# VHH binders against Mitochondrial mRNA pseudouridine synthase RPUSD3 (RPUSD3): the designs that were tried, part 12

Target 1, 326 residues: Mitochondrial mRNA pseudouridine synthase RPUSD3 (RPUSD3), of Homo sapiens (Human) (q6p087)
Amino acid sequence: LGVRPVPEDAGFGTEARHQRQPRGSCQRSGPLGDQPFAGLLPKNLSREELVDALRAAVVDRKGPLVTLNKPQGLPVTGKPGELTLFSVLPELSQSLGLREQELQVVRASGKESSGLVLLSSCPQTASRLQKYFTHARRAQRPTATYCAVTDGIPAASEGKIQAALKLEHIDGVNLTVPVKAPSRKDILEGVKKTLSHFRVVATGSGCALVQLQPLTVFSSQLQVHMVLQLCPVLGDHMYSARVGTVLGQRFLLPAENNKPQRQVLDEALLRRLHLTPSQAAQLPLHLHLHRLLLPGTRARDTPVELLAPLPPYFSRTLQCLGLRLQ
Below, E stands for the ipSAE of ESMFold2; O stands for the ipSAE of OpenDDE; V2 stands for 0.75 times the mean of E and O plus 0.25 times the DockQ between their complexes.

## First folded at step 1 (VHH)

Design v05 (framework vhh_vobarilizumab_d1)
Fold by ESMFold2-Fast, scan of step 1:
Structure v05 (fold): chain B 326 residues (1-326), chain A 121 residues (1-121)
Amino acid sequence: as target 1 above (326 residues)
Amino acid sequence: EVQLVESGGGLVQPGGSLRLSCAASGFTVSSNYMAWYRQAPGKGRELVAGITSGGSTSYADSVKGRFTISRDNAKNTLYLQMNSLRPEDTAVYYCARDSYDFWSGEYEDYWGQGTLVTVSS
């Protein structure tokens, strides 16, 4: 665990090989055998308990850089008074011995995803890192690799997903919506062309373990990109309803007519995951920022790899489906 | 005190070979990005070859396949093996430690005194 030097343009860092795993079954965890979603933050967490949980989630410290493995369901920012990562940074800074230096967010994913979050106690270091990530995106060099489990198997084993996306307010909720053939006026009004790379690492039980590398930044981009592949992410209760099925054939449904609703999984998949429909409705989003490439310490040094371990519920899902992250 | 001392330059015929050495003191070669530069008469310095702390190498297009950069950690020495030398390889060759600490924002580089390589009859 920790950081390792890797080539700057290392792609996904592994060769995508489809290995057939035998149909496995989920194992009970002994005393925690009735806890299907181990690793989630407790409901009704106090501010002090959240700080303690985040202190325990530190995976790396390097100079002013503090790296967290953020739990699923924790918002990074929010409304005034809301309990968020941002709102507890002063207390987290104090708990880490940074009494006169306050942590700021360098890089983080959204509320529903889990995984790597970069914090810095030095504004100059944060600025340099942000410029590094921006330059890498413009050069189309991936720095972030997400792991996702999808309902369905993508038609291609790897490729590029491109879509023009906008943020639209529909019935009191902000939703990411694809735009076909955006005009110049659409671009001026906030429509952005987005790009992600994907690679299927393993398949089993009608599901896939997929590595995703975003090359643009847009709200819910990876979730919507997988919906456009007709393979929504497991636990995606916001966008999975846009994938419809008739007699086993999948197709894309219009965003305006298919409001967010708890994901419904078919009977065979529920049996495979050892979940009831009620439990599946509470399934956390299986989208995890697993790997980041950080800049090397010297001119022209190879980038350093930083890894966040998968949450226990994510690992359980992989085991139930016979999927491996190698 | 940081010091780089080059040696191994000389006169060689076209098609010949030379090995340049750079003895380092005051720091560890294996822990730093190291490079060879050259300066031909009437021209600016150009990067010839580089080696990262991790051992990855890079070369200028004009020398790729002919030159090899390496290091000996026990001797704390950087090398440039030059094969199939051409008249246009005639230059003063410089050893450099190129150091930028991204986390602190500090930049330091150090240069050797240079060693002359002449390719002619």
Scores: ipSAE 0.005, ipTM 0.231, lowest interface PAE 10.1, mean pLDDT 83

Design v06 (framework vhh_vobarilizumab_d1)
Fold by ESMFold2-Fast, scan of step 1:
Structure v06 (fold): chain B 326 residues (1-326), chain A 121 residues (1-121)
Amino acid sequence: as target 1 above (326 residues)
Amino acid sequence: EVQLVESGGGLVQPGGSLRLSCAASGFTFSSYDMAWYRQAPGKGRELVAGITSGGSTSYADSVKGRFTISRDNAKNTLYLQMNSLRPEDTAVYYCAAEYDILTGYEDMDVWGQGTLVTVSS
């Protein structure tokens, strides 16, 4: 009967410190409203605290399959010693009562995205599902649906976005860069032709709620695809600066603007979101893996739908902008 | 230096079998989707079979059930096992890196030199 157990605090005063987040400053440029960033992972989590948080994030569990609603900001993979989803899989497996078999990742989105993560304690099941997803992509059958909130409204209500993309290492960070007329050298260095489908679900306050279905896999593909539509995702502090505005007209900036910059929102949008410019600079990426389609138990069965509820900050953004998910 | 080198083509009788190989060098083979294309005399180039970096395969309807595409990432080699060969399979077969059937982009960026397969009595 326990609806939602409250995680035990790390120690005396930890909750009070969290509630007093101002860190000794009472001055702020605007109201915090109804906690614009609720639902984010606490900073400086221990390994054990992360395992507890992930166990609480289980959305579905059926046989060897475990489905998580991953919080924004948690990396899936990382450098040795880094706290990531992969690094805690042994402890998570033990906490879920799995015997000799450790969970392995079948499908997950990157660090900045929130939403569905599919894990399996059975290597055979993982392999079968990975082949299913690959076959679906080759057959142009979308299996993943993301929800995003964009700064700006796409010119078309739906369509496809195609771009050749590459990873470029700039000042210690890997950035996704569109490539016009890729050379053979570019392709040999990992340039990939990418495709996403998009559909505008709702619009309001100069923003859109968009459903995105990637048909290819590439780092930051959906963020860059929305930048190419001149409608960067809210909270995209890596790629949004590639879109410039002069006298209300939007355009792609030259290559020298490839460096990450905190997203700047206009005054009207800041007022609508009840955010200061400094708060908007800390806005989490509004990109959420909302829906996955799994194969049915038999080949002729209807696909099984997995859903991850939106994070509280995401739902708040939708309410502030008057946007509704269908 | 980047290259794809096809081998294994030759003359075979109808109903016979051939195994084509494509040796890849100068790039991270395991990260690339690979494909076999063919071009028959007087015809355009067509996709025969594809394999993703993850191992998923796809085939043209004309070869489905007769041809098998596979890869060995440790050897940086792509294979095409061709069984029950027909005169209509006569073509120059090309190995290619980085195709995407899904996007409709058919521009192959890295091509091999080709290997001739002739099916005749």
Scores: ipSAE 0.000, ipTM 0.178, lowest interface PAE 12.8, mean pLDDT 79

Design v07 (framework vhh_vobarilizumab_d1; at its last look DockQ between E and O 0.21; V2 from the best seeds 0.00; counts 0 for: pae E 15.8 > 2, placed apart)
Fold by ESMFold2-Fast, scan of step 1:
Structure v07 (fold): chain B 326 residues (1-326), chain A 122 residues (1-122)
Amino acid sequence: as target 1 above (326 residues)
Amino acid sequence: EVQLVESGGGLVQPGGSLRLSCAASGFTFSSYAMAWYRQAPGKGRELVAGISSGGSTSYADSVKGRFTISRDNAKNTLYLQMNSLRPEDTAVYYCARVEYTWESGSYEFDYWGQGTLVTVSS
């Protein structure tokens, strides 16, 4: 883990990659039963246990800034009484020795993704960072880079994914659904034009390690964007069912007829991952907020890079598939 | 259904004043930050002023000291008082609802109105 200056327009191909991944095959998986994959939060965590896990997940502290590597499955916010990142911030602040200032969330990966969470004990610092991210987003400058493992290999090694998306309530679940050729009235009704940049970093065993840079924000945008490329993210139990196959060819299925279900992987991929179908149904989403650009101390200074290491289950998946960031 | 309807635009001489209004419906107005932005023909969008749910305000440097954003939660209405208007203030002014998104670490215009035209000329 390191913090280093990078160019403000840091897109793909502008920085060196360095990843230590041990040579060799992944370990044999035994029957998991109710056990989670390595690096997941235990089931039915107490408030104290969550605070302990988050304290252990701190990857950087600089002045008022505290950076976490959030585990998959932890929601940022939720209903009153629900155990969330937001709900335990007072206890986490106390645990970190922040006697007078309580941490507030500046930026975080969503519940199903893992990775960087940026917290600040200083409201002024939080406000400055929120303005920076707001300006960057409006200027279409990438500040976040996600790592994902996809089922399937994108046809292009890099490119842009554009889609108009809407939230639709289908069978008791709010789902992200693509819209063709949205009108101005569709936009006023909540349909949003979305854009992500992607780059294939490595391929192996019919899978790809992909870097994703969202330039817009919409619920489940990156998962749906990969579905639209016919390459759903591993562990995507919400949207992967929209990718069907006929005579060995992949195609997109309509959302209303392909409701969320646990992802099914082919036999060759299951063998490479050393997983049974029931174990694969418990795969955490392989979508990780890996890199985040922060502004320098002064507006004209070079941006600073924050990195979150991959969770153990993610690293295991890469080892099994022979994938490397380099 | 979320709706934002702007009014109050018109023709005004340099140095004059206008008050813009935005009538909001279909959501709990008091719970959201709101903003005004503008777009001159052939130019990009510019954020003019923002107001938080708690009433804290922010302004673009070009309008600071001349424009005042305010809200009336009882009437579900957002206002922009524009004083000392200049020809360069000529634009279509849009009302927007602002949502903070943790995933971006930023504020998003998730709904906006159809706009009201402000023309400043002698």
Scores: ipSAE 0.433, ipTM 0.703, lowest interface PAE 1.8, mean pLDDT 85
Fold by OpenDDE, look of step 2:
Structure v07 (fold): chain B 326 residues (1-326), chain A 122 residues (1-122)
Amino acid sequence: as target 1 above (326 residues)
Amino acid sequence: EVQLVESGGGLVQPGGSLRLSCAASGFTFSSYAMAWYRQAPGKGRELVAGISSGGSTSYADSVKGRFTISRDNAKNTLYLQMNSLRPEDTAVYYCARVEYTWESGSYEFDYWGQGTLVTVSS
């Protein structure tokens, strides 16, 4: 009675057909033509596209800290439904592999400026840093350094800009307006004394590269401060109209009669920048939060420096003007 | 117009409890962080507790574990539950609207209530 040997099950060698993933034709996005404003966020970005852009904008990751180079024009906060940095923080956190940890904004450049945004996945770290910045401000220690390109050259190579500022609602827009000789009453009514340090780093073609260190914070402070120096920031379409030229001399014009208008550049500057008047009217604000000082790991440690590289359009402008950031 | 109106202050014995309320009006309450501050006689104003628009809370070390800040967005009301009160908690308590200034990395206040007096005494 012959016990028929049970045939050994031939292991079907599933030949893993290496499906050649079709080389997705990297459509070589044609040479990003010399668009004078490279590095700007496209108009009408989707939420996903913004998250991708912000992921790409990460310049540093250390411990719980994420440092971004925020593009110009992106608001940190805004109205409900508005696409902002804050609105996409959950997705950005996930995109960065931060599972249960939500990123919090610690410090950021404003909407109209480009540059450093400091985020933290650790609330305690965020709080500590916020306290540090608050203390620094109280002690009048600058922690932030902005780079600006100005139409015009400040009279001094360095100095302090002091001004009392208020917000005024003019024609449906909130504008920052300087207040001459503020009274105690004015201060109580929301007028703030503001202070910035400035240093001219380079000059050329009637323009200056200026480093700005705000010691106070106010809406559009640095733009208005530069207007007060009669050197509007390039791309300042809100406040530049407050600087007029009469017989070759620049003057501060009253806010009441000078509504926001597109910045008008002289023909010489347009030529130097290789811009048409129409392009110049779309020039992004050349204000960049370039450097941020953080506390050292220990109380006695040297401050940690965070840097955000200049945006491409900003760098182009510097090149056209022959200005160098040292 | 933005208004903050504190209530609930009074005299309480040590170890007692008190609940402060702050009625907010004139702004979208749910969109703002809120805080309680206090000012004791002869002292500066100090932060007691804060609550973000999202409900995250923070406390001064002196009140941690004893005080609870909360908010009811539907009622536009901020609360401070104070338990295990001590004589050193005697102060005028102020409700404040707080905004975070991103450029400075700091919280700033723009509106305060008139305050409510809390007295802790035997």
Scores: ipSAE 0.023, ipTM 0.413, lowest interface PAE 3.5, mean pLDDT 87
Fold by ESMFold2, look of step 2:
Structure v07 (fold): chain B 326 residues (1-326), chain A 122 residues (1-122)
Amino acid sequence: as target 1 above (326 residues)
Amino acid sequence: EVQLVESGGGLVQPGGSLRLSCAASGFTFSSYAMAWYRQAPGKGRELVAGISSGGSTSYADSVKGRFTISRDNAKNTLYLQMNSLRPEDTAVYYCARVEYTWESGSYEFDYWGQGTLVTVSS
């Protein structure tokens, strides 16, 4: 495993489990009014409401470091005028009593995923941590662990996923496309070799709870890596259609032939989740940055482990499918 | 429509200096990471320097200490100050818009300019 003991194991969950975050039942009736997916940000959230939500999402503060449990669907950066994590950092900093100290993002989960965001009010600390993450990545030592629910069960209980990936701009959308046998010219023109480790933690109802540890960084890497395993992440409305099904057999369609489509789940899975096909087309991505390792205070100290609790919709899915994280 | 227009290339002697500019339009410049890359004839593209939206910089080992990337968000302009130029710096230089990332030294390109030629000779 390579994971070092964490001195403060029990403390992180209590601060992150605010009562406003729990909601959801796999048996909630959609026709009677309430949302089918608890724990999402409301549409048309005001700037002040976003700052309040992020303040409530703080899971740890140590020295200049502030750690958040980011809600799914909140972009880190974006278009002009768009509400993003970056856009409200000054207000968040003021709300946390850091007026003269600007917060900067050190590490973050992406827009469609949820989970840990690491902020720093100290540029030197941010730089040191960024170097630490870069060195760990180059040494093939994972520091980030995501949890995902997949539609399908990987053939192996653990392994590595390697793929050369490129970013293609198609009709105003940036899509990640795997490249077979990349040439030296391809690599020089921006094709990147990518690597993720995975471990299946639990299986049930034709689905898996998977831990994913990226060892490289590329746009949508984990989603595309799971598509290549024929086990798309639940709620993946960008890449899941690259997995085709004929008579229950899965196969990989060429990425160039498919545009993004809303994910389609089979009838048995819809029944287990208590979802209509229309509701399943609105599933949030089940990809959560759950654990992040930081260097200890002294060079020889054990790494500090940061944890973010699963969002309520994620936990509901686990309950419906009979999956457990640990 | 996103546009990136490079300028400032030219002929210079070894040991000389040159400053490249990239005028950006069609997007909110201050919200994006930006980069310079170069391509010599018959060779692949090489990332030279990058700068995040927050101003953090990174450099290829071959140019570190000689080149400085900077940005002026009020003018929507990216710069590359090149000092102590060598003949191996001869290339077409492109600016690029990148997707946001906090990873040091790693940038993902989604738009690039027409390029400006830098020639270091004699």
Scores: ipSAE 0.000, ipTM 0.167, lowest interface PAE 15.8, mean pLDDT 79
ESMFold2 (binder alone), look of step 2: mean pLDDT 79; pTM 0.788

Design v08 (framework vhh_vobarilizumab_d1)
Fold by ESMFold2-Fast, scan of step 1:
Structure v08 (fold): chain B 326 residues (1-326), chain A 123 residues (1-123)
Amino acid sequence: as target 1 above (326 residues)
Amino acid sequence: EVQLVESGGGLVQPGGSLRLSCAASGSIFSSYAMAWYRQAPGKGRELVAGIYSGGSTSYADSVKGRFTISRDNAKNTLYLQMNSLRPEDTAVYYCATETYIEYSGGSTYFDYWGQGTLVTVSS
């Protein structure tokens, strides 16, 4: 964890070098086998308990920058009255010795993802960071690297995933749906062309550890992009059902016919993970915002790297599958 | 969900001025980076000006010194003051918000666009 200088053009190899996983076998009993989902927030947190958990989740604090390792399942924004990171920012600010309105969110992932959240107590610093991220995005330079564990191994070891995506309201749920050959009317009505880079870091037990770098922003982009690779993310109970299998061959099912359902893992994978089907249905999404690149202190300086360690359940999954992030 | 509504476009003669407004719904306006884009007939969309939280701004070279972007966080409104307009400025102007914060509901775009407002500069 922490902040490190990194070249602006640093690739996946440079990132992996600083991210070591503990060695060890996955067992049914013992620390890892006893609690496969260690690291999740309790389901019914009070506002005060959430603030305490977030204070404990601070992984770096350098000047005005406060970096959190957000637990899976915590929304950053939400409906009025909902417990979210935004809703408790005043209390979090005060718990860190700051004024009530001092912290603002600069960058964060969605509810189901875990990992880095970047906060600033200085409006000028936040503005500088937002400008940096905007310029990098428009220049197609990745600043965020996610780690994911996939059910299945991508056909290519690295590449680009491009898809036109739209949001559709299907049976009371808003879902991200790919659009083949979008028309001009589709683009005008909100269909967005999306792009992610991916790299397979390790493979084992029919699964892959993948690094993902989004170059565009769209709801559930990384989950849907992995579905398009026929390798849904472990714990993806929204989109994994769009990947079907017949006679050992994987194929993409139409989104309109394949509604969200709890992910089903094959018996061999369940054995490797030491999970029952019921436990696997509660598996948290294995998608973690692991690394962010920040601008250096001066304009000419090398970008600085922020890292968030993997949550315990994620590390357990890697150990069970024999996968290593380096 | 954020709604962006643009206004202020119209027909002006070369050398004239227009002020565009973009009204945003939502209490998190101040956390968003905002931008004006334009699309001229037969061309792709291009960035005209951007403004970040804290007030720092950026401009396309073709509009520097002539256009000014500003925001009023209390009114959730973004502005573009356009002076010394040229025929080349004729375009549909779009208000957009850029965010690096994924919405927890999974139900909204993270780049929100307005409907556009037409600016025509001709005699």
Scores: ipSAE 0.014, ipTM 0.425, lowest interface PAE 7.2, mean pLDDT 80

Design v09 (framework vhh_vobarilizumab_d1)
Fold by ESMFold2-Fast, scan of step 1:
Structure v09 (fold): chain B 326 residues (1-326), chain A 122 residues (1-122)
Amino acid sequence: as target 1 above (326 residues)
Amino acid sequence: EVQLVESGGGLVQPGGSLRLSCAASGFTFSDYAMAWYRQAPGKGRELVAGITSGGSTSYADSVKGRFTISRDNAKNTLYLQMNSLRPEDTAVYYCARSYVEITYDSGEYDYWGQGTLVTVSS
């Protein structure tokens, strides 16, 4: 089975094992040493190869529900003709022996994130789950828990991150931009107040392993929320440049005047990760949808927990930094 | 380039009907959940109706039984049939992509059309 019921008030650390960080070392030579980005999709993947990879990524099947551990870099949606999760759902459905209904996406993280993707072969089940997630969010009860590795350690060990966000088209790219003191008119025109909860699970080598629980839905919310904490996510080549440093002190740069650029890591962190600056510029986003809470069989039942294991590159990063999730 | 173009709005008397259309281009229409939202003058945006890629529909309580959302994947078109219209249905109606929580934490997933005005008055 593998699915574990959790208490109704389950949140940060309720199920987690709190252990002291083991001292470890990450070596360049060895199984992961020469392949720092193990677990990423191969380049020039064919449609058939993508379907095979996704079938291998199934972590749970229960009735109409199919749960995937999506690799980082796979778009959920895209341009016509592009290989995306959506574009291969018919083939994936067929490969899984589904003949009654094709799989549809209930919930998924975006292209740059890895982790849980919830699919349903039953439209009614998908609708019911969407209503559950919406109701939980309105009640400020988190249903999704992400794991992230941050460059820097948040000042507080846990807390709430609130920001008004808008999408803005800057130099050919749609970017998430914070809005200070949004007016009523701004809100009516699409500026959204966003909320995430965070908890620091472990710290080491100037980095943190953080659990993030979004309570609102907005493009790149978690990446921008960590930037607002002056602790950008490792591999965030879109928003990390908004955090500047002068004489060891971190500060926020204006979003509108800072274009996306490949993340630059300091020499000490590069050494600890056994990466060159060029390799670090290719580091996948260390943001993983680790846990989803689903409703139990009956309304009064405890929620059901779905877990996706961390991708190999993520686990390598944790080992190099001496961080442990469990 | 994603484009959503609404049409079919206009002036109708209470009790009348209108059919809104949304022509979609620049993406694989059949892969996406679609929705209709509306915004009345001086009020916030309200979700009116949604339809999943598989064809399942959902409606706001205020329009249930009066409005019908449908899609034609061969024509890349979303429809909203509005019957028994009331003055409080007066609003700019927007076609939108991504009604179901498909993309939670990354960009370019909330695409909106420019809107079509529906005025219900005598």
Scores: ipSAE 0.015, ipTM 0.312, lowest interface PAE 7.0, mean pLDDT 81

Design v10 (framework vhh_vobarilizumab_d1)
Fold by ESMFold2-Fast, scan of step 1:
Structure v10 (fold): chain B 326 residues (1-326), chain A 123 residues (1-123)
Amino acid sequence: as target 1 above (326 residues)
Amino acid sequence: EVQLVESGGGLVQPGGSLRLSCAASGFTFSSYAMAWYRQAPGKGRELVAGITSGGDTSYADSVKGRFTISRDNAKNTLYLQMNSLRPEDTAVYYCVREYTYVSGSTTYEFDYWGQGTLVTVSS
């Protein structure tokens, strides 16, 4: 015995009769509105909580290959005892049912960026993929595509960024510094010529959504390349301060200003992003490893594409600026 | 499984020499970059020397001209020849399997670390 409920049918189409209400009655703070940076890792994660988060971040699993969408702020490697992606690989491997097979990192983005991480439970597969990526780099074939949001719009819709870069220890911090006209001695001492391709996907509110493809490997290359275009990446608290403005014109500041400083956004941009200056100083780096190309099953097959969806804070930024990823 | 086993550590007086060895198994040794790291008492880990799969070498400024990294692909073994040892070289030395990855902050990845071998330079 019992009564079964019958749902009411509300119909299919309706007329849009109500206009947007004034926002004077809206509160700024709420349980879901207090954190503008949704998708960031919680502070003080345990090892078990990090493993659970990474298991939830699996975007593809095919044979020995496991692909993660790494959150921003998680280091890949670090000091002994530090909680890093590398340090939890045994626990992650066990959580994924890999028995005695342990995952190793084949390709990853750094701590400050988010996005694709390629792992393999098979050492031979990892070795073959590493050779593929090395050969592609030497042949100047892009295998990685990053998405970035820039403060400012590049003068060209697409192009190449070339710069000689060195790593310099300044005031307790390792910083990437451009070198003009490097000598052969400079190159022998670690200065490297770097190359990235860029394409502007969309523009809005003085900002751009940019695709970046590094063709060389160097610490903070993409952030510094965008600084050299006078368009620093949103959330770049290491290098954005190297770009100054005078009467609306942008230029590179003198070397004395190479010290890291929290990024300062103009009032119009803060308004568009619905952020205070204090919140903007905590903005995560808007640099995301979105796409990787893997070799096909056979050498003659077309490459396989892996995609990582944008983190929620990144998607929020795009929505606030009226930008769309194509 | 990947295994890295270091040997050759010990007590030596300042100005002395030691040769460290690392026996690698469970992977195609010739296909990977390898490195030596060290950790001094109370300090973090420091890169000492690296060698690519092609044999190109790199060294920390503190050891340039004194240490030599080499590899024997037929024996799956990595070596570190340490000459003119100083008290500040006292550390646990680790063999590391590396590979290059693209990141905004790092140009290499540490895949596996050995157990370490202790080097003490003291009079």
Scores: ipSAE 0.000, ipTM 0.203, lowest interface PAE 13.7, mean pLDDT 80

